# Designs tried in a protein design chat: VHH binders against Profilin-1 (pfn-1). Part 95

Target 1, 132 residues: Profilin-1 (pfn-1), of Caenorhabditis elegans (q9xw16)
Amino acid sequence: MSGWNAYIDTMTAAAPSIKRCAIVGAADGSVWARTEADNVFKASEEELKTFVALFNDVTQVPAKGADIEGVHYVVPRTEESLIFGKKENTGFFAVKTKSAVLIAVYEGPNEVAAQVRKAVESMQTYLNNAGY
Below, E stands for the ipSAE of ESMFold2; O stands for the ipSAE of OpenDDE; V2 stands for 0.75 times the mean of E and O plus 0.25 times the DockQ between their complexes.

## First folded at step 14 (VHH)

Design we13 (from wc3 with S106Y; framework vhh_6fv0_2; at its last look DockQ between E and O 0.74; V2 from the best seeds 0.00; counts 0 for: pae O 2.6 > 2, grease 28.3 > 24.2)
Fold by ESMFold2, look of step 14:
Structure we13 (fold): chain B 132 residues (1-132), chain A 123 residues (1-123)
Amino acid sequence: as target 1 above (132 residues)
Amino acid sequence: QVQLQESGGGLVQPGGSLRLSCAASGFTFSTYDMYWVRQAPEKGLEWVSTISYSGSNTYYKDSVKGRFTVSRDNAKNTLYLQMNSLKPEDAAQYYCAKWYDILTGYFGEFDYRGQGTQVTVSS
C-alpha cells in the first residue's frame, strides 16, 4: 500500500484544497490507498462498493445523487468516467480508470473546484497510461 | 488580465536565506490554490511548493521540506516563499503560478505564471 500512498500524496500536493482522497478498486470499492491520520477518508467498504457501482450507469446518478463518507451530495453532472458531487462549499470529483476509481473530496470556491478537477483528471490519465 | 510578478531573487552563499514574493493581479487571488515551481538551466520544471487558497494547507517537495516555507497574504494579493539553508541545488529560476501539473511537468496551455526570479547559490 505504500506505493499507492505516493499517488495520494501527489494528489494532495497537486490540489491542496483536497481534504480527503482515496484510490479504490473499480469492481468492488476495496481501498487501495487513502488519506490517513490527519484527514482520514472514512467511507466504509460497503459505502464504496455502492459508490463505484454508480459508474455502471452514470446517466442515473444526477437523479439520485451520491453518498460518500455518510454525506449526501447533489450530482449536477456526470461524464462517462467522471462524477462531480456538490454540497454547500464542499464537493467531490470521482474518476474511473481501467481498474480503479479515484475520489477527491475538497472544500473551497468554484475556482478551487476547477483546480481539483484538473488534478484528478491528470491522475486519471496517468493511471490509465500506466495500465491501471 | 492575469499577471504574476516574482521578485526577491539574488545571489546568496550556501546556508543563506532569501524571501521570494509574487504579486498577483487580474484575478481573485484568494480563491485559487497557488504553486511555486523552479527550473535550473537546461533542466525541466520542478515543483517546489503548493499552498491552498486560504493558506491553511501547504505542501513541499521532500528536498526543501523544513527549509522552505510557503505563505500568502490574501489582503495584499501576494504569495511568498521563505528559503532558508540554501544549497547549490536550489539555484534556479523560480516561478509562481495559478496552476502546475505535478504529474506532467507543465503549466498548461492557458495557465498563467510569472517571468520568474533568479536564485543563485555560490560558494
Scores: ipSAE 0.660, ipTM 0.856, lowest interface PAE 1.4, mean pLDDT 91
Fold by OpenDDE, second read of step 14:
Structure we13 (fold): chain B 132 residues (1-132), chain A 123 residues (1-123)
Amino acid sequence: as target 1 above (132 residues)
Amino acid sequence: QVQLQESGGGLVQPGGSLRLSCAASGFTFSTYDMYWVRQAPEKGLEWVSTISYSGSNTYYKDSVKGRFTVSRDNAKNTLYLQMNSLKPEDAAQYYCAKWYDILTGYFGEFDYRGQGTQVTVSS
């Protein structure tokens, strides 16, 4: 788990407008690592279980939206391994790796969102290459 | 077009201080997270620091924590890096960037950096 915390730190450093983020198991939504303290990622286990299951059929997600940390987001965009949620000046990017889902909740303008996406996708690529 | 211009580099003795500036234009500076990176001779680019668009969050490479401070003035479209207690290993060409992949050490196709400013640390 400590190793996964390093990836949390890396993502937050890569995209400082990330407010909270987590790395969870793609199969069951179990939390491997998350931001803590003042920026604790607050999604429940049940919520995460439901969330990671969205990747089984991302095509349906835009119509329904997605919930993270008890907040409902509209989902303007999905890809096979990506879910983008938006709510006013906040949003999230969730990307799926071979075995994990990376979730980054951010605050800021659309330009910042683009940077957050780059950071999360970079981590996605890194973890995929590492076999995770 | 996007332009970034670094300044403030120079020659200092170990333990000295420098304050780097980065003048930004050609994009809405205040809406972007910004990055400082550096490249020492015969070494690759390495991440130094990032700051959120609002300046509320800052992050640093471990080796510069407690010595370097990143800040920004969005009204002036300027990014800063206060470098204190400089060490010889801090000597490098310093760049400000609109984005930098701190995992891979690469700039993307649409990522921009300036020409850099040289920091030399020697007794």
Scores: ipSAE 0.822, ipTM 0.907, lowest interface PAE 0.6, mean pLDDT 94
ESMFold2 (binder alone), look of step 14: mean pLDDT 84; pTM 0.848
OpenDDE, look of step 14: ipSAE 0.090; ipTM 0.535

Design we14 (from wc3 with K98R; framework vhh_6fv0_2; at its last look DockQ between E and O 0.93; V2 from the best seeds 0.80)
Fold by ESMFold2, look of step 14:
Structure we14 (fold): chain B 132 residues (1-132), chain A 123 residues (1-123)
Amino acid sequence: as target 1 above (132 residues)
Amino acid sequence: QVQLQESGGGLVQPGGSLRLSCAASGFTFSTYDMYWVRQAPEKGLEWVSTISYSGSNTYYKDSVKGRFTVSRDNAKNTLYLQMNSLKPEDAAQYYCARWYDILTGSFGEFDYRGQGTQVTVSS
């Protein structure tokens, strides 16, 4: 298992309503690690390249929404290093670190979404402090 | 106000079993993922298990997999931890919580956890 898979395992344990997640390169969307097996994160390399480029100007994202895993999400808000997408009872949080983008797709009510956001932001801080 | 109350701890022999309960009140229990965390004397907090709001996803620390089972009854606002094949290293104060940050080893800025229940394994 890659060294990055331990971070995927930590994310799913920290926020068990995450259905799928991935750590991808911020420059090109290359997959460093992802959930696999029954919960494979199925975004293509082409889709991920487009997705991480959203962080080049997050202010444009709410007008267009975002696509991941072939699903279109409304994006009610962004922050400099965070994109939140929502579709019905599912959503995603994506955060950018120095070198990576962490994407977590979850299912659950708004209370669960808040727990997922905390887990994702904790990992963002951890990776940034580690130089990633 | 948010309250979590653990119970079901006690003294058991190695190989024994205990079932912990966590009674929740003051919030909508069924919309939160929940956490079991433990602390042995002079040790830091240690994540034990996590369960999703619906109960459909469960995760365990490697050392307890196959021995511990987390579950929840959302109609009764109760979280459970069934602990089988207990070992001396499982002895600790056990907490249920509405949040736990595995990376920092803390309950975060808002500590919505119970008082804990003591598990002692004699050998």
Scores: ipSAE 0.681, ipTM 0.866, lowest interface PAE 1.3, mean pLDDT 91
Fold by OpenDDE, look of step 14:
Structure we14 (fold): chain B 132 residues (1-132), chain A 123 residues (1-123)
Amino acid sequence: as target 1 above (132 residues)
Amino acid sequence: QVQLQESGGGLVQPGGSLRLSCAASGFTFSTYDMYWVRQAPEKGLEWVSTISYSGSNTYYKDSVKGRFTVSRDNAKNTLYLQMNSLKPEDAAQYYCARWYDILTGSFGEFDYRGQGTQVTVSS
């Protein structure tokens, strides 16, 4: 495992309702690490390239939603470095660091979303402080 | 008011077993991921285990894998931690929590945890 896989493990351990997650390059959507095996993160390179580009103008994302792993999510909330998507009892948090985008797809009631967000934002802060 | 109350701690010999319980009230327990953390004497808080709201996913600190098992009964609003093959280094005050930041070693902006239950492992 690469060093980035450790961060995947940390996020999933921090918020066990995360089903799949990935760390990708903010510039091109290249996959640095992702959940695998039974929880493989399935987004394609092309999809991820499009996804990370959403951060260029997050204000437009709520109007059009976002696609991850071939699934379309409505986007109730965006911030400068955060995109929040929802679909039924699933959702995702995507946060941007200096050089990466962290994507966590979760499943569960609305209450778990807060915990998932905390986990992802904690990782965001950690990586930013580390220069990534 | 959110309340968590741990129980089941005690004194055991190395290799012994304990089963911790955490009684939850004041919130919809079945909709939250739950955490076990511990604090040994003269040490900081450390993450032990997490379990998803439904119980379908469980995660463990490496040093307790294969020995500890986290579970929950949502109908009883209770979180459990079965601890087998206990070691002296497992001795600590054990807390259940509704949130714990593994990266920072803290409970974050809100501290929804119990008073803890003491686990002592003495040879």
Scores: ipSAE 0.842, ipTM 0.918, lowest interface PAE 0.5, mean pLDDT 94
ESMFold2 (binder alone), look of step 14: mean pLDDT 80; pTM 0.807
OpenDDE, second read of step 14: ipSAE 0.825; ipTM 0.915

Design we15 (from wc3 with T104S; framework vhh_6fv0_2; at its last look DockQ between E and O 0.90; V2 from the best seeds 0.74)
Fold by OpenDDE, look of step 14:
Structure we15 (fold): chain B 132 residues (1-132), chain A 123 residues (1-123)
Amino acid sequence: as target 1 above (132 residues)
Amino acid sequence: QVQLQESGGGLVQPGGSLRLSCAASGFTFSTYDMYWVRQAPEKGLEWVSTISYSGSNTYYKDSVKGRFTVSRDNAKNTLYLQMNSLKPEDAAQYYCAKWYDILSGSFGEFDYRGQGTQVTVSS
């Protein structure tokens, strides 16, 4: 287990409604760490490569949505370093750090989404401060 | 107005048990992940446990795994923490919260918590 697994554990503990999550390279979508076992993050390398590239121009993402783990999400909102997707009672938050993209897929009501966002953004801040 | 009220604390001997409760009001309790945190004397706040809004997922601080069990009754708007095999190092003021940044180890504007309930472990 890499040191990055600790950050996965931290995010899932911080927001238990996260179903699956991953830390991937911002440049190529390579998986650095991910949830496993019953909560395995299932996105393919090709999918992740495409996904991280969305951050090159987030303004276009709401028009086309985003795909994670073979699931298409509507993207109601983007920020420079954040992509937010929704599908029924599920969604995802993806945030970009200096060198990584954090992806958290969650299930639950809108109130849960707010908590998931805070967890992911807190990790984003931490990693950025750490130089990652 | 959001209100959280902890109860169930007390004095126990090492190896004893307590069951904490947290009564929630002023918000839709069943739609929030909930947290237990604690603060020992002259120490900072530390995360203890988290439970998802539905109760389907639970997480624990390593030092309390196997001894503590978090649960909730959404119909009663109540959060619980069953604490078994208590140790002196578990002595602290225990708080329930709607949010706690376990990464930064601090409460912020979004972090509603109660007044806490005191747990003392002494022989």
Scores: ipSAE 0.784, ipTM 0.896, lowest interface PAE 0.6, mean pLDDT 94
Fold by ESMFold2, look of step 14:
Structure we15 (fold): chain B 132 residues (1-132), chain A 123 residues (1-123)
Amino acid sequence: as target 1 above (132 residues)
Amino acid sequence: QVQLQESGGGLVQPGGSLRLSCAASGFTFSTYDMYWVRQAPEKGLEWVSTISYSGSNTYYKDSVKGRFTVSRDNAKNTLYLQMNSLKPEDAAQYYCAKWYDILSGSFGEFDYRGQGTQVTVSS
């Protein structure tokens, strides 16, 4: 179980403007790993279950936005396995793998958002290739 | 038009110190996270350190933690790496970069690094 924390460490080192992130089960939103301590990823079990279900039909998400950690984000666009949310100078990227959803909440300008997206997509590819 | 120019490398004895600089131009330096990456002869790329766009968050490879310090001066568009207690295994070509994929060990499709600066540690 502790092995999943290494992926959290890799994500934060790869994109240092990520403030919080988590790896959760794609079917039920169960937390496999998350940032902890002073940067606790605060989403509830019920919120995560609702959040991962957005990937069942990403085409509906831009019209209504998305909530994570009790924060409502505008969703400007989605792709089959990616949701991008934005609020003020913060945002999130979430990607779905075979078994999981990676969620990264960041703060910074759009240039930083692009770097965060690349880091999240790299991890998505890695986990998919590993069978997750 | 992105340009990164590394400098400050050289020959140093074990236990010595060097300070690397990376002069950035052609982009808004203060809005990008930045990376230090190194490569020894005939070896793959190795991530060294990462610093957030504001300078508030820093991360280090375990083997350099406590010996290296990354910093930036956004007013001067310059990234720094202070390297103390240098060891022979630190000898490499050092690059600064606007992007680096730690997981795949590569710069990706757009290699934004400069020519690098050589660090040699000789007993």
Scores: ipSAE 0.579, ipTM 0.816, lowest interface PAE 1.7, mean pLDDT 90
ESMFold2 (binder alone), look of step 14: mean pLDDT 83; pTM 0.843
OpenDDE, second read of step 14: ipSAE 0.512; ipTM 0.791

Design we16 (from we3 with G108D E109S; framework vhh_6fv0_2; at its last look DockQ between E and O 0.90; V2 from the best seeds 0.78)
Fold by OpenDDE, look of step 14:
Structure we16 (fold): chain B 132 residues (1-132), chain A 123 residues (1-123)
Amino acid sequence: as target 1 above (132 residues)
Amino acid sequence: QVQLQESGGGLVQPGGSLRLSCAASGFTFSTYDMYWVRQAPEKGLEWVSTISYTGSNTYYKDSVKGRFTVSRDNAKNTLYLQMNSLKPEDAAQYYCAKWYDILTGSFDSFDYRGQGTQVTVSS
């Protein structure tokens, strides 16, 4: 396990309704760490490359949505370093750090989504402070 | 108003067991992931366990894995923590919470945790 796996474990422990999550390079979408086994994060390299590129212009993302693991999500809202997607009782939060993108796919009601967001944003803050 | 009330703490010998309960009210308990945290004397708050809103996923601090079991009854708005094989280092005030930041060791708000229940482990 790489050091980045510890952050995956931390996020999933912080928000247990996260089904899958990954830490990828912001520049190219390369996978640094991800959930595995029964909760394997399944996004392809090409998909992740496309996804991280969305952060180059987040203002356009709500109009076209975002794809993760072959699933298309509606994106109700974006911020400079945040992309939020929804599909039925599922969704994702993706946040950008200095060098990484954290992606958390979750299942549950809005209250759960709020907790997932907090977990991911907390990790974002931590990594940014650490220089990543 | 959000209310969380922990109970079930007490004094046990090393190797003993306790079952903590947390009664929740003032919010839709069944839609929240829940947390157990603890604070030992002269130490800071530390995360102990998390359980998803459905109870399907559980996570534990390494030092309590295999000994502690978190569960919930959404119909009763109650969170549980079964603690077996208790050790002196488990002695602490135990809190249930709607949210706990594992990275910062903080609660989102003091209103999101209970008053706690004291667990003492002594031979």
Scores: ipSAE 0.839, ipTM 0.912, lowest interface PAE 0.5, mean pLDDT 94
Fold by ESMFold2, look of step 14:
Structure we16 (fold): chain B 132 residues (1-132), chain A 123 residues (1-123)
Amino acid sequence: as target 1 above (132 residues)
Amino acid sequence: QVQLQESGGGLVQPGGSLRLSCAASGFTFSTYDMYWVRQAPEKGLEWVSTISYTGSNTYYKDSVKGRFTVSRDNAKNTLYLQMNSLKPEDAAQYYCAKWYDILTGSFDSFDYRGQGTQVTVSS
């Protein structure tokens, strides 16, 4: 899916403290695009299937946390289409669109985390408006 | 009170160089990713460059790659844009910002930007 790589490039340029990110299918966790080369997004197919299924009932996620790339994150809060995970100076934001889940793993202070959230929510809106 | 102040613009011939500065105050500069954005007359805002809070990651619009270099000095709370090999199409008002939405082409209503500095390139 060569066209989807442009969205990965846009996300990293919009929030430069994103270390790795991916766009995966909301139904099955299949990878549509991800950061590659020096910053490969390393989640397995089985992990991604489990991860995207969290959006089926986000109210259960804060009690158990979330795993991505083999890392366990505390999930302080969720929204219907957003999961925020935190571990020390790193974290992730995941947002669901009509057909995809965007996952962005970042490193930085809370101020940077807020900028990353703005970037992922902007892309969420963009993809939803485009029919994805 | 957040303040961003751009400087270093001016008139230059094609192929010339300018170095823009952005002085930041009223917030902890070293904990924010920063953005350079430009606007030509009667055109929308255009993203130019982004730099991470440590300075370790930099990104550029394709048309300026290899010619522009973004950098920051967190000890001096200053963001820089070195512009080399300037072209007429680079002429614009240049802004620095704490946030810029590359997808929507807009600043957030709660994030500040400076007044800008004018870059003029004439053949």
Scores: ipSAE 0.654, ipTM 0.846, lowest interface PAE 1.3, mean pLDDT 90
ESMFold2 (binder alone), look of step 14: mean pLDDT 81; pTM 0.813
OpenDDE, second read of step 14: ipSAE 0.274; ipTM 0.683

Design we17 (from we4 with T28S E109D; framework vhh_6fv0_2; at its last look DockQ between E and O 0.89; V2 from the best seeds 0.81)
Fold by OpenDDE, second read of step 14:
Structure we17 (fold): chain B 132 residues (1-132), chain A 123 residues (1-123)
Amino acid sequence: as target 1 above (132 residues)
Amino acid sequence: QVQLQESGGGLVQPGGSLRLSCAASGFSFSTYDMYWVRQAPEKGLEWVSTISYAGSNTYYKDSVKGRFTVSRDNAKNTLYLQMNSLKPEDAAQYYCAKWYDILTGSFGDFDYRGQGTQVTVSS
């Protein structure tokens, strides 16, 4: 298990409503770590490359939505380093660090979304402080 | 307002068992992931376990894996922590929480926890 896998484990423990998550390179969408086995994060390389590029200009993302794992999400909210996607009882939070993008796909009521957001933002802060 | 009330703590010998309960009110309990956190004397807050809103996913601190089991009864707005094979290092004040940051070891801006329940492990 790589060091990055530990961060995956931490995020899932911090927000157990996360179904799948990944840490990918902000520059090219390369997968550094991801949930595996029964909860394998399934986004393709091409999809992730496109996805991380959304952070170059998040202003247009709400109008177009975002795709993760072949699923199209509406994007109710973006910030400079955050993209929130929503689809029915699922959603995702993606946050950008200095060198990575953290993606957490969750399932559950709206209330858990806030918890998931806090978990990924906490990891974002941690990684940023660590220089990543 | 959010209210959490822990109970079930006590004094046990090493190898003993306790079952903690957390009664929740003032919020939609069944729609939140919940946490167990503990604080031993002269130590900081320590994450113990997390359970998803529906109870389908559970996570544990490595040191308690295989010994502790988190569960919940959403119909009763109650969170549980079954603690088996207790060790002296498990002694702490145990809190249930609606909000907790595992990375920072803090409750953040919202300190949603009860008074806690004391667990003592001594021969």
Scores: ipSAE 0.897, ipTM 0.939, lowest interface PAE 0.5, mean pLDDT 95
Fold by ESMFold2, look of step 14:
Structure we17 (fold): chain B 132 residues (1-132), chain A 123 residues (1-123)
Amino acid sequence: as target 1 above (132 residues)
Amino acid sequence: QVQLQESGGGLVQPGGSLRLSCAASGFSFSTYDMYWVRQAPEKGLEWVSTISYAGSNTYYKDSVKGRFTVSRDNAKNTLYLQMNSLKPEDAAQYYCAKWYDILTGSFGDFDYRGQGTQVTVSS
């Protein structure tokens, strides 16, 4: 159906190695939509507020890493609107749009990570073009 | 060089079944999520199904759920699409792909797809 949860469904279909994902407000980390049920995206309110604030200066994130769902990730690279976190065979991609941050937690090899990044960046562009 | 080769298309009656295959070479097949996409002249490109690299997660366009099953055999570097209860609306050229952008309806910067196999559904 329409709405923010349809974007969650699109993300998981576009990159099936995404285990959990969410769309959160860029200003405050408020959850607009997330994967639910057995795949609940369970990041805390304080983690999400801290996480989205990383986009205020992404250049400092590689030195600190990032926490999502109580998991600490090494951040090997960032771009102005993208943070990539890695831990063993899992990782996340997060991208910022005008109003939101998309977070996708995946499992798989580097080749899958590249496909996840493409899916997340395509959604980023789509939402930006729609005014979000 | 990346190579994808679809096969198994043909003419079937409505309600019939076909099994498509996609032979992959020139890349590490088992480390990529894979995609089935179809194209009819009136519809353009249309996403059909996606399967994760290990085969554990599958997704389908709503109109084919319950009728189509995507699978893969990583030991044989082969992707499959079992198509049951075929309808005239399923008639199309079917492609397997290493990437497909569901939102933009395109294969992206590199056209990592096969040449396709034709499925025709007619009485």
Scores: ipSAE 0.700, ipTM 0.866, lowest interface PAE 1.2, mean pLDDT 91
ESMFold2 (binder alone), look of step 14: mean pLDDT 83; pTM 0.836
OpenDDE, look of step 14: ipSAE 0.872; ipTM 0.925

Design we18 (from wc1 with S54A; framework vhh_6fv0_2; at its last look DockQ between E and O 0.62; V2 from the best seeds 0.68)
Fold by ESMFold2, look of step 14:
Structure we18 (fold): chain B 132 residues (1-132), chain A 123 residues (1-123)
Amino acid sequence: as target 1 above (132 residues)
Amino acid sequence: QVQLQESGGGLVQPGGSLRLSCAASGFTFSTYDMYWVRQAPEKGLEWVSTISYAGSNTYYKDSVKGRFTVSRDNAKNTLYLQMNSLKPEDAAQYYCAKYYDILTGSFGEFDYRGQGTQVTVSS
C-alpha cells in the first residue's frame, strides 16, 4: 500500500461518525486514498476536479453550495482552507493542505460535527508540517 | 465543567477480566463520540477504543480486538470497557476521553480525560 490508506484508517478510528472519507490531490482531485468496500467514497474524477477548485475562492461557495458523491450540500460557512457542507443530519468537512484536500462525510449532531472538524484539522496540520 | 471519572481498575492475573466504567457529567454525553486511551511506560500513550455517540460504531486497536469491548449507556451517562483475556502488556493507566487525536496510527493523544484507573496484570 502507498501509506495513504493508513491515514484513512486513522481518520475513521479517530472520528467514528465519519461515514466516508478521502484524500485527493489539490491540483486535480486525483484520489490518493479513500474509504473502500462497504463504505466506498464514490465521487468521480470529474466531480473531484470541480470540488477541489472550490478552494480557488472559498468566499463564493456559500452562494452556490457544493456537490460531492452526487449530493448537493448547503455551505453555511467557509474559511481560507476549510469548507463545511450540510444536508439534513449529514455533512462534510473538507480541508486543503499544501498538496491535498481531505474530505470527510459524517452523520450526527452538531457536537459530533465539531469532533469531526477537530480530527480533520489535526490531519491537515500534520500533512502540512510533513510538507504535503 | 466537563467531568470524567474512571473506575474498575485493579490487580488481576494474566487471563483475567476487568470492567472499566467512566461516569460523565457537565456535558451532553449522548451527543459525543467517546474514547478509551491508556498510558504504559513501555508503550507510551496509546489509543485503545472509540465508540460513536449512539453506540452504533466501535473501533479497537488491533492488539485488543476480540478481547476488549467498548459500550455506553446514554441514559446513565456512562462509558464502559470490558477487558477479557488480560495480558501483561495491557497493564496501564486507563483514561476515558471526550476527544482524542491520532497521528501516524501508532499513539493516541487524549484531551478532556478523567484521572484514570490503574490496571495491573501480574502473578
Scores: ipSAE 0.499, ipTM 0.771, lowest interface PAE 1.9, mean pLDDT 87
Fold by OpenDDE, look of step 14:
Structure we18 (fold): chain B 132 residues (1-132), chain A 123 residues (1-123)
Amino acid sequence: as target 1 above (132 residues)
Amino acid sequence: QVQLQESGGGLVQPGGSLRLSCAASGFTFSTYDMYWVRQAPEKGLEWVSTISYAGSNTYYKDSVKGRFTVSRDNAKNTLYLQMNSLKPEDAAQYYCAKYYDILTGSFGEFDYRGQGTQVTVSS
């Protein structure tokens, strides 16, 4: 798990408007790494298990939204390996890799959201290429 | 048209200080996270620092932590990099950018950076 912390640090550095983020197992939602301290990612194991399961059928997600850290987000649309949601000036991007789900919760205007998405997708590509 | 213009570079002795500025125009500066990136001679691009759109979150390359401070004045559309205790290895062309991919070392599809400002550290 310690090795995955480096990727958390990289994502937050790459997109500083990320408030919290986590890397979890795609199969069961187990936490591999997450932001800590003042920016601790607070999603429960049960919540994460439910969340990662959304990727089994992303087409259903826009109709029901998604919950992260006890917050309900509207999901405008989904892609095969991407779920993103919005709530006021906050949102999240979640991308699925071969074995993991990366979740980044951000705060800011839409322009910032675009930057956060790029950072998360860059990490997605990197990890996929690395076999994860 | 997006425009970024870096300034404040120069020649300093080891242990000296510089303050870089980046003047932004052509986009809503206050709604973007901003980046400092540098390129030393014969080396690739290197991420230096990032600051959130509101300035509340800052991140630094390990080698510059405690020495460099990134800040911004959104009312002036200006990004800053205070560089203290400069070392020879800090010598580089410094760029401000609207985006930088730390993983790939790239500015992306659109190269939203300025012409850069040269920092030289020599006794």
Scores: ipSAE 0.906, ipTM 0.945, lowest interface PAE 0.5, mean pLDDT 95
ESMFold2 (binder alone), look of step 14: mean pLDDT 85; pTM 0.862
OpenDDE, second read of step 14: ipSAE 0.906; ipTM 0.945

